# Ledger of designs, part 226: miniprotein binders against b1l550

Target 1, 279 residues: b1l550
Amino acid sequence: MRLPEELLERARDIHSEAPSHRIKLDRVGSFGLKVPVEFKGFLLLAEADVWVSLPEGRRGVDLSRQVEAIYELSNPPKDPFSLCREAAISLLEKLNYADSSGVSIRFDAPLQDGESLKYYGVEISSIASDEIINKIRVEILGMTACPCTAELIRAYKSSEIAATHTQRSLGILEVSTKAEHPDPDKLASIIERAMSSPLRTYTKRPDEGGLVIRSLSNARLAEDVVREMIHLFLEEFGHLPEDTHILAAVRSMESVHMHDIYAERSFSLDEIRKEISSH
Short names: E, the ipSAE of ESMFold2; O, the ipSAE of OpenDDE; V2, 0.75 times the mean of E and O plus 0.25 times the DockQ between their complexes.

## First folded at step 22 (miniprotein)

Design lk2 (at its last look DockQ between E and O 0.83; V2 from the best seeds 0.73)
Fold by ESMFold2, look of step 22:
Structure lk2 (fold): chain B 279 residues (1-279), chain A 99 residues (1-99)
Amino acid sequence: as target 1 above (279 residues)
Amino acid sequence: SREEYLEYRKLLLEAFKLIREAMKLRREGNPEEALRLLEKAFELAQRAFELAEDDPFTRLALWLMAQIRELQARAYKKLGDKERAKELKEEARELEEEL
């Protein structure tokens, strides 16, 4: 059914009314939008979430203006860091009743893997108020080899056989900072270097054997992967502001078990430096 | 191949440019010319889709084709051709379902 257009003039502006319950809301927005981005020469389709705060005296958000804010900035496609920051600022300008806004953009980032591409997960966010806070989360798969089983096999009749079970493990680094977003490729590299070996999209049998042998030479517990991720992160990004917050985590899909193993540590740069210095 | 990706990228960037030009023409009250540019943009996005080898590149090309059809549908609706608008809107939905 189509209603007469003249009714638009008589209808109440529901969004600008006071709500029945005067409670502020922290995030009101549009989630799951599709937007184009340009990342390191690749044009990609990303998923975006946009939101603003809603004061206790306003009933609703102008949803179309939120969607407009990010789509206007998405053609021509631009890098997702600029898109996030600019869209978050635009939201506050267009929705002047809000005291904060946020934009998240997520995509699978291409990474050169020999002659092929592999992909890792990236989520970039900017949250704007009287300042801008930038967040980035990187997830990438690698291979881990169990050191406990390796030791057991070595000790069996004093065998010279080098073997253990290997599995895919998902490494996670999440960084929240007032500085610019860290380069996601560098975060992905830190995660991969902390693992027993990288995963490749395609290998021939001799190269596959080398990858497995490398993993056996670098057998690591999930806990040790997390510790190594933190060590490598501090070497490369220790210059970030002291209140920068990091989460480092590994989810290991153990090949000989039905369950995943999970390890994580969250910290600020200030906290971890004090902890390390106390030892 | 790298050469195929560079052609894919060139096609899509031109399609995005034509969409920007079409939106300007629509705002200026010239929807017929806007529709011509949108059809050219669709052809470029379709060629990019045919070149795409990996899922991320396929998804972007399909999404852009769907967006162009939606823009065309809105333009035809304003021109009073509601049947053409419905056809294009349905095509856009079908393209989005493949994402």
Scores: ipSAE 0.740, ipTM 0.920, lowest interface PAE 0.9, mean pLDDT 87
Fold by OpenDDE base, look of step 22:
Structure lk2 (fold): chain B 279 residues (1-279), chain A 99 residues (1-99)
Amino acid sequence: as target 1 above (279 residues)
Amino acid sequence: SREEYLEYRKLLLEAFKLIREAMKLRREGNPEEALRLLEKAFELAQRAFELAEDDPFTRLALWLMAQIRELQARAYKKLGDKERAKELKEEARELEEEL
């Protein structure tokens, strides 16, 4: 039911009223918007969150203007990095009462896997205020093989390839920087290379056997995977600003236990460089 | 296939272009011409949907179809055709529920 436009002229602007409690809010916005993006030549439907700060003297945010800001920038579809930055800036321009804004875009990123596509999770964000902070989170599944069980079996029976249990593991890299967003495909590659083996969408039996053998020959603890992720990250992205913040994490969905194993390290580039140089 | 994807992409980009032009025409006070462009855009999006073999590509095409139906409904409402506007809104809702 569309109310007559004439009623809009008589209605109080509730959003511009003084609130009953004069308290600033950090984030007010619309979450779970659907927006088209172009990622590395692929047109995709992404989910987007858009928000701004709300000053203590204003009751509410004009949510319609927030939605308009991102949709205006989404046709034609553009890369999610530019969309995040431009939308965050546009939000501050359109909502002049806000001192900060943010945009987050989430989708499954296609990655070529032979003749097929596999996907990894990506969240690209930009937060605008006096400065712009760019954030990216990448999540991709891989496979890990347990070195402890392998060593036990090797001790029992001498074999060239020690049998061990394998499991799915989720690798996570989150990067926050004042520089441009790091390439998510490179981040995904780092995670996969840090694990015992990648996962494949489709494997023939010989290919499956080869994948398992590779995993067994490269057995790693969840802790090993996180350390390897950090090492590979420093090699690829060590040129980022020193105040760049990183979260490296692994969640191993253990096949012999009902619980998951989790390992993480949060650090700045400055912090981790000092740590490594001290050894 | 790569060729199928390129065709899919072409169809959607053309549909997006038509939507931008339709939105301009609507702002200029020409809802009839805007509707004609939106109808063409819907046909392109539907063809893209038919070409889509996987979930990400199917979802984008469905979403675009729903958005076009909503825009059409708004244009018909401006023209005074409330019945057609209601039908198109329902179609848009049905398409969105498939997402």
Scores: ipSAE 0.648, ipTM 0.871, lowest interface PAE 0.7, mean pLDDT 90
ESMFold2 (binder alone), look of step 22: mean pLDDT 87; pTM 0.873

Design lk20 (at its last look DockQ between E and O 0.90; V2 from the best seeds 0.74)
Fold by ESMFold2, look of step 22:
Structure lk20 (fold): chain B 279 residues (1-279), chain A 99 residues (1-99)
Amino acid sequence: as target 1 above (279 residues)
Amino acid sequence: SYEEYLEYRKLLLEAFKLIREAMKLLREGNPEEALRLLEKAFELAQRAFELAEDDPFTRLALWLMAQIRELQAEAYKKLGDKERAKELKEEARELEEEL
């Protein structure tokens, strides 16, 4: 139903009223917007969330202006990091009652995998206020081989059989920093290098055998995958600001169990350096 | 293939350009010319959809086709053709359901 324009002009502006309970809200926004982006030469359909803070004296946000802030910047399609940052700044300009704004953009990033592409998950955010805080989360599947089962099989047979169960494991790196977003391909590479072997979209039997043999020769506990991710992260990104915050995690989808295992560590760069230098 | 992707990319970038021009024409009160550009943009997006082999690329092409139908509906509404606008809006919804 469309109401007459005259009636709509007489209606209360609900959003600008004071609320019944004068309580500030941290995030009020539009979530799940579809937006086009261009990532490293690929045109992709991403999903975006946009939000602002809402002062205790304002009942609601101008939802149309929130959506406009990102869509006005999305044609022509542009680099998702630029879109994210620019849209967050535009939100503060368009919604002048807000103290802060945020934009998240998520997509499946293509990665060359032989003659084919594989994909890994990326979510980036920019939170704007007096300063900009940039966040990136990368999730990529890899292969892990269990060292506990490998040792059991060795002991049982006295070791002419090199075997253990292998499984898909989801590696996660999440970085929050005042610097520019780290390159997601480098984060994905760190995760894959920490695993027993990379997971391929498509392999032929000789290549598949090579991946399995590599994973058996590099068996790792989930805990040690996380530790290796941290080591490799520090090697490549230890130059980021000291208050940069990182979460490193792995979820192992154990092939012989009905349950997953999970390991994680969160830290700031300052914190982890003190920890390492104390050993 | 790489060559197929390059054609896909070329088609979509031209469709995005035509959409920008059509949106400007709609703001300037020229829905008839906007519709001509949107018809061409839809043909380009449809050709890109036919070239797409992977889900990420099919999803973008479908989404763009839906956006073009929404803009066409807006243009027909400005011309007073409510029935055509309703048909195009429903088609846009159907395209988005395929995502």
Scores: ipSAE 0.732, ipTM 0.920, lowest interface PAE 1.0, mean pLDDT 86
Fold by OpenDDE base, look of step 22:
Structure lk20 (fold): chain B 279 residues (1-279), chain A 99 residues (1-99)
Amino acid sequence: as target 1 above (279 residues)
Amino acid sequence: SYEEYLEYRKLLLEAFKLIREAMKLLREGNPEEALRLLEKAFELAQRAFELAEDDPFTRLALWLMAQIRELQAEAYKKLGDKERAKELKEEARELEEEL
């Protein structure tokens, strides 16, 4: 039942009322919106979160305006980087009581894997206030082989390639910068190259054997993977502003244990450069 | 195949265009012409859905079909056909549940 439009004129604007407690809120918005995007030529359905700050003197946010802001920019579908930035700016313009806004867009990004597509997780965000901060998070699965077990087996049996256990590992790179969003495919490539081997969607038996051999020949601890991710990141993205913040992490789904191994490092580019130069 | 994807993309982009035009017509108070465009947009989205083999592409097509049904329901409501509007809203809900 749609209530008669006449009732709208008599209804108090609840959102514009003074709250019972005059407290500013940092983020108020709609989470889990579905929005179309175009990512590297692919039309995809993404999930989006949109939010603004709420001043102490206002009871609620006009959520309908937030939703309208992002949908107006989503047809025709556009790249998620531009969508995030433009929507964040638009939110501040449309909701003049807000001093900050943010947009986050999440989807599985297609990546060419031979004749097939594989996917990795990506979250692209922009936060607008007096300045714009761009954030990107990439998650991709790879394979790791344990060097400790390999060394034990090598010590027991002399072989060119020591047997060891392998597991799936999730690599994570999160970058926050005042510059443009880093290329997520490059970030995904860094993660894959930091691991023992990539995963493949479809493998023929010889190809599967090759992946395993590669992993065994490139055995790495979770700690090694994180360090390698950081090293490769600096080589590719060392040109970013010094105040750029990075999180590099790995979650290894261990095959010999019921628990996962986790390793991470959070750093700014300035901090990590100083650390490396000191050695 | 890449060729199939290009056709899929073409169909959806055309549907998106028609939806933008239909939304404008609805705002201008021309629901009849909006419905004609939305019907064509639905056909295009449905064809795209049929071409889609992978889940991400299927989901976008389904979502677009649901959005079109919602807009059609709005148009019929403006025309005074409440029964048809209700049917279309239910169809939109069913499509959204598949997402």
Scores: ipSAE 0.651, ipTM 0.874, lowest interface PAE 0.7, mean pLDDT 90
ESMFold2 (binder alone), look of step 22: mean pLDDT 88; pTM 0.885

Design lk21 (at its last look DockQ between E and O 0.88; V2 from the best seeds 0.74)
Fold by ESMFold2, look of step 22:
Structure lk21 (fold): chain B 279 residues (1-279), chain A 99 residues (1-99)
Amino acid sequence: as target 1 above (279 residues)
Amino acid sequence: SPEEYLEYRKLLLEAFKLIREAMKLLREGNPEEALRLLEKAFELAQRAFELAEDDPFTRLALWLMAQIRELQAEAYKKLGDKERAKELKEEARELEEEL
């Protein structure tokens, strides 16, 4: 049942009141909004979260203004990097009691895979205050081959047979920086290159055999995949500001185990450079 | 195929444009002309849906069809046709459930 609209004129403005407990909140917002975007020529349906900080003296946030801030900018569809940045700025303009705002946009990004498309996970964020912090997270599946089993088989069969177990592994790179967002395709490429072999949507038998043989020739521990991801990241993105923060991680679904293996490292660029140069 | 995607993209971009124009007409108090544009936008989104091969493209087309039905319901409500508005809102919900 819809209430009469004339009651809105008589009702208290609950949001602008002081709360019973004067406590600042870091993120108050609308989560899971559906928003169209354009990514590298593809029109996609993304999910977005929008939020602002809420000062200790304000009871609530104007939710309709939050939703307005992003939807006004979403038609015509635009690239998610611009949408994030512009919507975060618009949030601060529309909700002037906030000292910070944020927008996250997530979608599955298409990546050319021969004649087919495959997809990887992307989350793009911008957090605005007196400056803008850009964040991007990329997740992509690859293939890893166990070097421990490969070595045991080699030792038993000398040089006659190369074999080991293989599994799907999820690689993760997450970057927070004052610079522009790194290109997600380059982050995905770094992850795939760090693994034993990429996964493909469709592989013919000769190509499938080659893929498996390549993975055996490039057997790596989950720990080594993370280290290689960091090495490749520094090679390509070491120019970013020194306070740029990175998380590199791998979750391997080990085929001979009941449990997943997980490895991760978080660092800033200045921290990792000092660590490497100390050896 | 690349050609099929380019057609899908052209259909959706025109649908987005018609939606922008229809929303302006609704704000200006012209729901009859808005409905004319929304009917065309729905046809374009539906053709894009039929052309879509992968889930991401299917999902966007379905979502857009639902958004158009919601706007049509708003327009009919402004014209006083409560029964048609109710039908269109139910269709929008059904489309959203397929997402």
Scores: ipSAE 0.754, ipTM 0.926, lowest interface PAE 0.8, mean pLDDT 87
Fold by OpenDDE base, look of step 22:
Structure lk21 (fold): chain B 279 residues (1-279), chain A 99 residues (1-99)
Amino acid sequence: as target 1 above (279 residues)
Amino acid sequence: SPEEYLEYRKLLLEAFKLIREAMKLLREGNPEEALRLLEKAFELAQRAFELAEDDPFTRLALWLMAQIRELQAEAYKKLGDKERAKELKEEARELEEEL
């Protein structure tokens, strides 16, 4: 049954009513929207979250206006960085009772791997208030080889290339900055370079052997990977504002244990520079 | 292939253009012309879907097809054809369930 449009004019605007409890909410919005984006020439379907703050004197948010704000900006599809920033600003303009807004866009980013595409996880966000904070999270799988087992085997048998166990490891870089979003491909590259080797979608047997040999020659602990990620990040992105916040993490899905190994460091650029300069 | 992707992209971008124009026509009270554009957009999106081999590209094409069906349903509603509008909404739902 479609309610007649005339009933809408008579219906009380529930969202504009005073709430029974006058409490401000930090985030109210729609999560899991599907929106088209153009990422580095690729048209993709992304998942989006949109939200605003709600003042204590308003019962609810106009969710339809939030959805409209992002969809108006998503046709034609545009880059997710601009979409996040523009949508966050638009939300504040359209919902004038809000003092803050946010947009998060998630998708699997295509990355060229020879003649094929591999994918890594990306979440791009912008939070708008008196200032705009841009956030990006990149997740990509790589391979690590254990240096401890390699050393034990080397001690037992003289070999130029020590055998060791290998495992898949998830590398994570999260960056929050008042500057523009860092390039996610560069972040993904940092993660891959910090690991023993990248993963490949399609490997011929000779290529697989080469990949394993490379990993064995670059055996690294999860801790080593995180430190290397930070080092490489500073080389590439050390020009970002000093108040830029970074999370570098690795989750190693160990092949010899039923549990994962996890290592992380959270820091600001100012903090880590001081730490390194003290050595 | 790169050539196939370029064709896929071309088809979808044209479909997006037609959708924008159709939405404008719907707002202006011209559902008949909007339907003509949406039909063309659906054909383009369907061709893109058929061309797509990879899951991300297939999903975008399916999503766009669903959005077009929803807009068609809205147009038929404005024309007073409630039965056709209901059918198109069901088709849109079926497409969305494949996502």
Scores: ipSAE 0.626, ipTM 0.867, lowest interface PAE 0.7, mean pLDDT 90
ESMFold2 (binder alone), look of step 22: mean pLDDT 87; pTM 0.881

Design lk22 (at its last fold request DockQ between E and O 0.78; V2 from the best seeds 0.72)
Fold by OpenDDE base, look of step 22:
Structure lk22 (fold): chain B 279 residues (1-279), chain A 99 residues (1-99)
Amino acid sequence: as target 1 above (279 residues)
Amino acid sequence: DREEYLEYRKLLLEAFKLIREAMKLLREGNPEEALRLLEKAFELAQRAFELAEDDPFTRLALWLMAQIRELQAEAYKKLGDKERAKELKEEARELEEEL
């Protein structure tokens, strides 16, 4: 049943009313929107969250205007970096009562793996206020081999390549900066290079054997992987502003235990530079 | 296949263009011409869906097909054809459930 248009003229604008409790909200918006994007030549369907702040004197946000803001910018599909920034700015313009806005876009990013595509998780965000903060989160699976078990086996049996257990590990890099979003493919590459080996979608037997041998020859603790991620990040992205914030993390899905191993470090570029220079 | 992907991309970009034009026509009060463009856009999106081998590409094509059905339903509603609008809205819902 469509309500008669005449009822719209008589209905109070509930969103513009004063709330019963005059409290500012930091984020109010629509989560889980589907929006098309173009990422490195690939047209993809992404999931998007859009939000604004709500002042203490306003009961609700005009959610329809938020949705319109991102969809107007998403046809034709554009790169998710520009979409996030432009949509965050547009939200502040369209919703003049808001002092801050944010957009987050999530999708599986295609990465060339020989003749096939593999995917990694990416979340691209922009938060607009007096300043624009750009955030990117990359998640990619790799393989780790345990150095502790390898050492025990080496001590027991003299072998050039010590056997050890291997597991899938999720590497995470999150970067928040006032600069442009870092390249997610570069971040994914850092994570893969920090692990014992990458994962492959299709392996022939010789290729699979080579991958395992590589992992065994490059055995790393979860802690080693995080430290290596940080080291490689500084080499590639050390030119970013000093107030840039980074989270480096690994979740290892242990094959010998029912629980996962987790390691992380949160830091600013200024903080980590001082730490390294002190050694 | 790179050639298949390029064709897929071409089809979708053309469909997106037609959708923008159709939305403009709907705002201008020309639902009949909007429907002609949306029908063509649906055909293009459907062809793209048929070319899609991987889940990410299939999902985008399905989503676009659903969006087109919703716009078609709106156009028919403006024309006074409530039955056809209801059918198209149900088709859009079915396509969205496959996402």
Scores: ipSAE 0.657, ipTM 0.878, lowest interface PAE 0.7, mean pLDDT 90
Fold by ESMFold2, fold request of step 24:
Structure lk22 (fold): chain B 279 residues (1-279), chain A 99 residues (1-99)
Amino acid sequence: as target 1 above (279 residues)
Amino acid sequence: DREEYLEYRKLLLEAFKLIREAMKLLREGNPEEALRLLEKAFELAQRAFELAEDDPFTRLALWLMAQIRELQAEAYKKLGDKERAKELKEEARELEEEL
């Protein structure tokens, strides 16, 4: 049996109906869109998420208008800070039933590393409602040295020479603020400065079977790296609004025991300053 | 190196410009002229892809080539050539899968 054409057309336009369960949704959107951006002179392919709030009385969102909101702004490519803010505003204009919108843009940001480039992870977001909240997350890979291993070797050999192994660690800083986004290169620099430099390995001499150990410098636990990241962040960005929220974290990626070690602290600027002044 | 990157950037910006112009022509109902611009844009993106040294730059060039193929498919569909449109959409999918 064939369905009437009018019924099929009405069935296809179900997004404007009321849902069976009248529950507001916080984020409804298109995730994983590919968009071009221009970051510090580099043209890059970023991944973007776009969303709006959906009121309890509306069944679905108009996804094509969401996608239009960001793609209309992405040619010519522009900096991701402007793109996320402008697209978030455009989403509220195009989807007037929403109370809020958001745009996240993520990419690998190039950094000069000697004569070549290295990359770190960046996610830039703007959330629009009656105000704009700017969020930025930076993830950069570094090296940490384990002080526990170094102390064990020192104690065993009863020598002034110490060594340790280095561990690959991912440092994370995430900032939410009403001010402009912090410069991601400065956030990356804070993370790198908080981590230990790799301790160069010593090579066994052929006829001794032993090892030559150099003295440690800057060996730190993941917990200590997080504390140092917070210290350095406050030096550079303590001027941001007091309600600025920060997350600082480190994840060890060493495969020695087949699992990651993780440390984190979240705080607002007013909260952490009170905590520090009380010690 | 720096000079190679500047050429890569120049090629892609030209391709982006041609794409903007082609999209306007498609909205105005002129798919023949849009196709002319899109073929040039594809050649520029392909040359940028050949210059790319690092994965982030190859990914952007490949993605742009796929977008151009999608727009070409749209243009042929407006001209009534459904078979060519289907072929170009398949090529776009193949390019995007290399990402």
Scores: ipSAE 0.791, ipTM 0.937, lowest interface PAE 0.7, mean pLDDT 82
ESMFold2, look of step 22: ipSAE 0.752; ipTM 0.927
ESMFold2 (binder alone), look of step 22: mean pLDDT 85; pTM 0.848
ESMFold2, fold request of step 24: ipSAE 0.790, 0.771; ipTM 0.938, 0.930
ESMFold2 (binder alone), fold request of step 24: mean pLDDT 85, 85, 86; pTM 0.850, 0.848, 0.853
OpenDDE base, fold request of step 24: ipSAE 0.609, 0.614, 0.602; ipTM 0.863, 0.865, 0.860

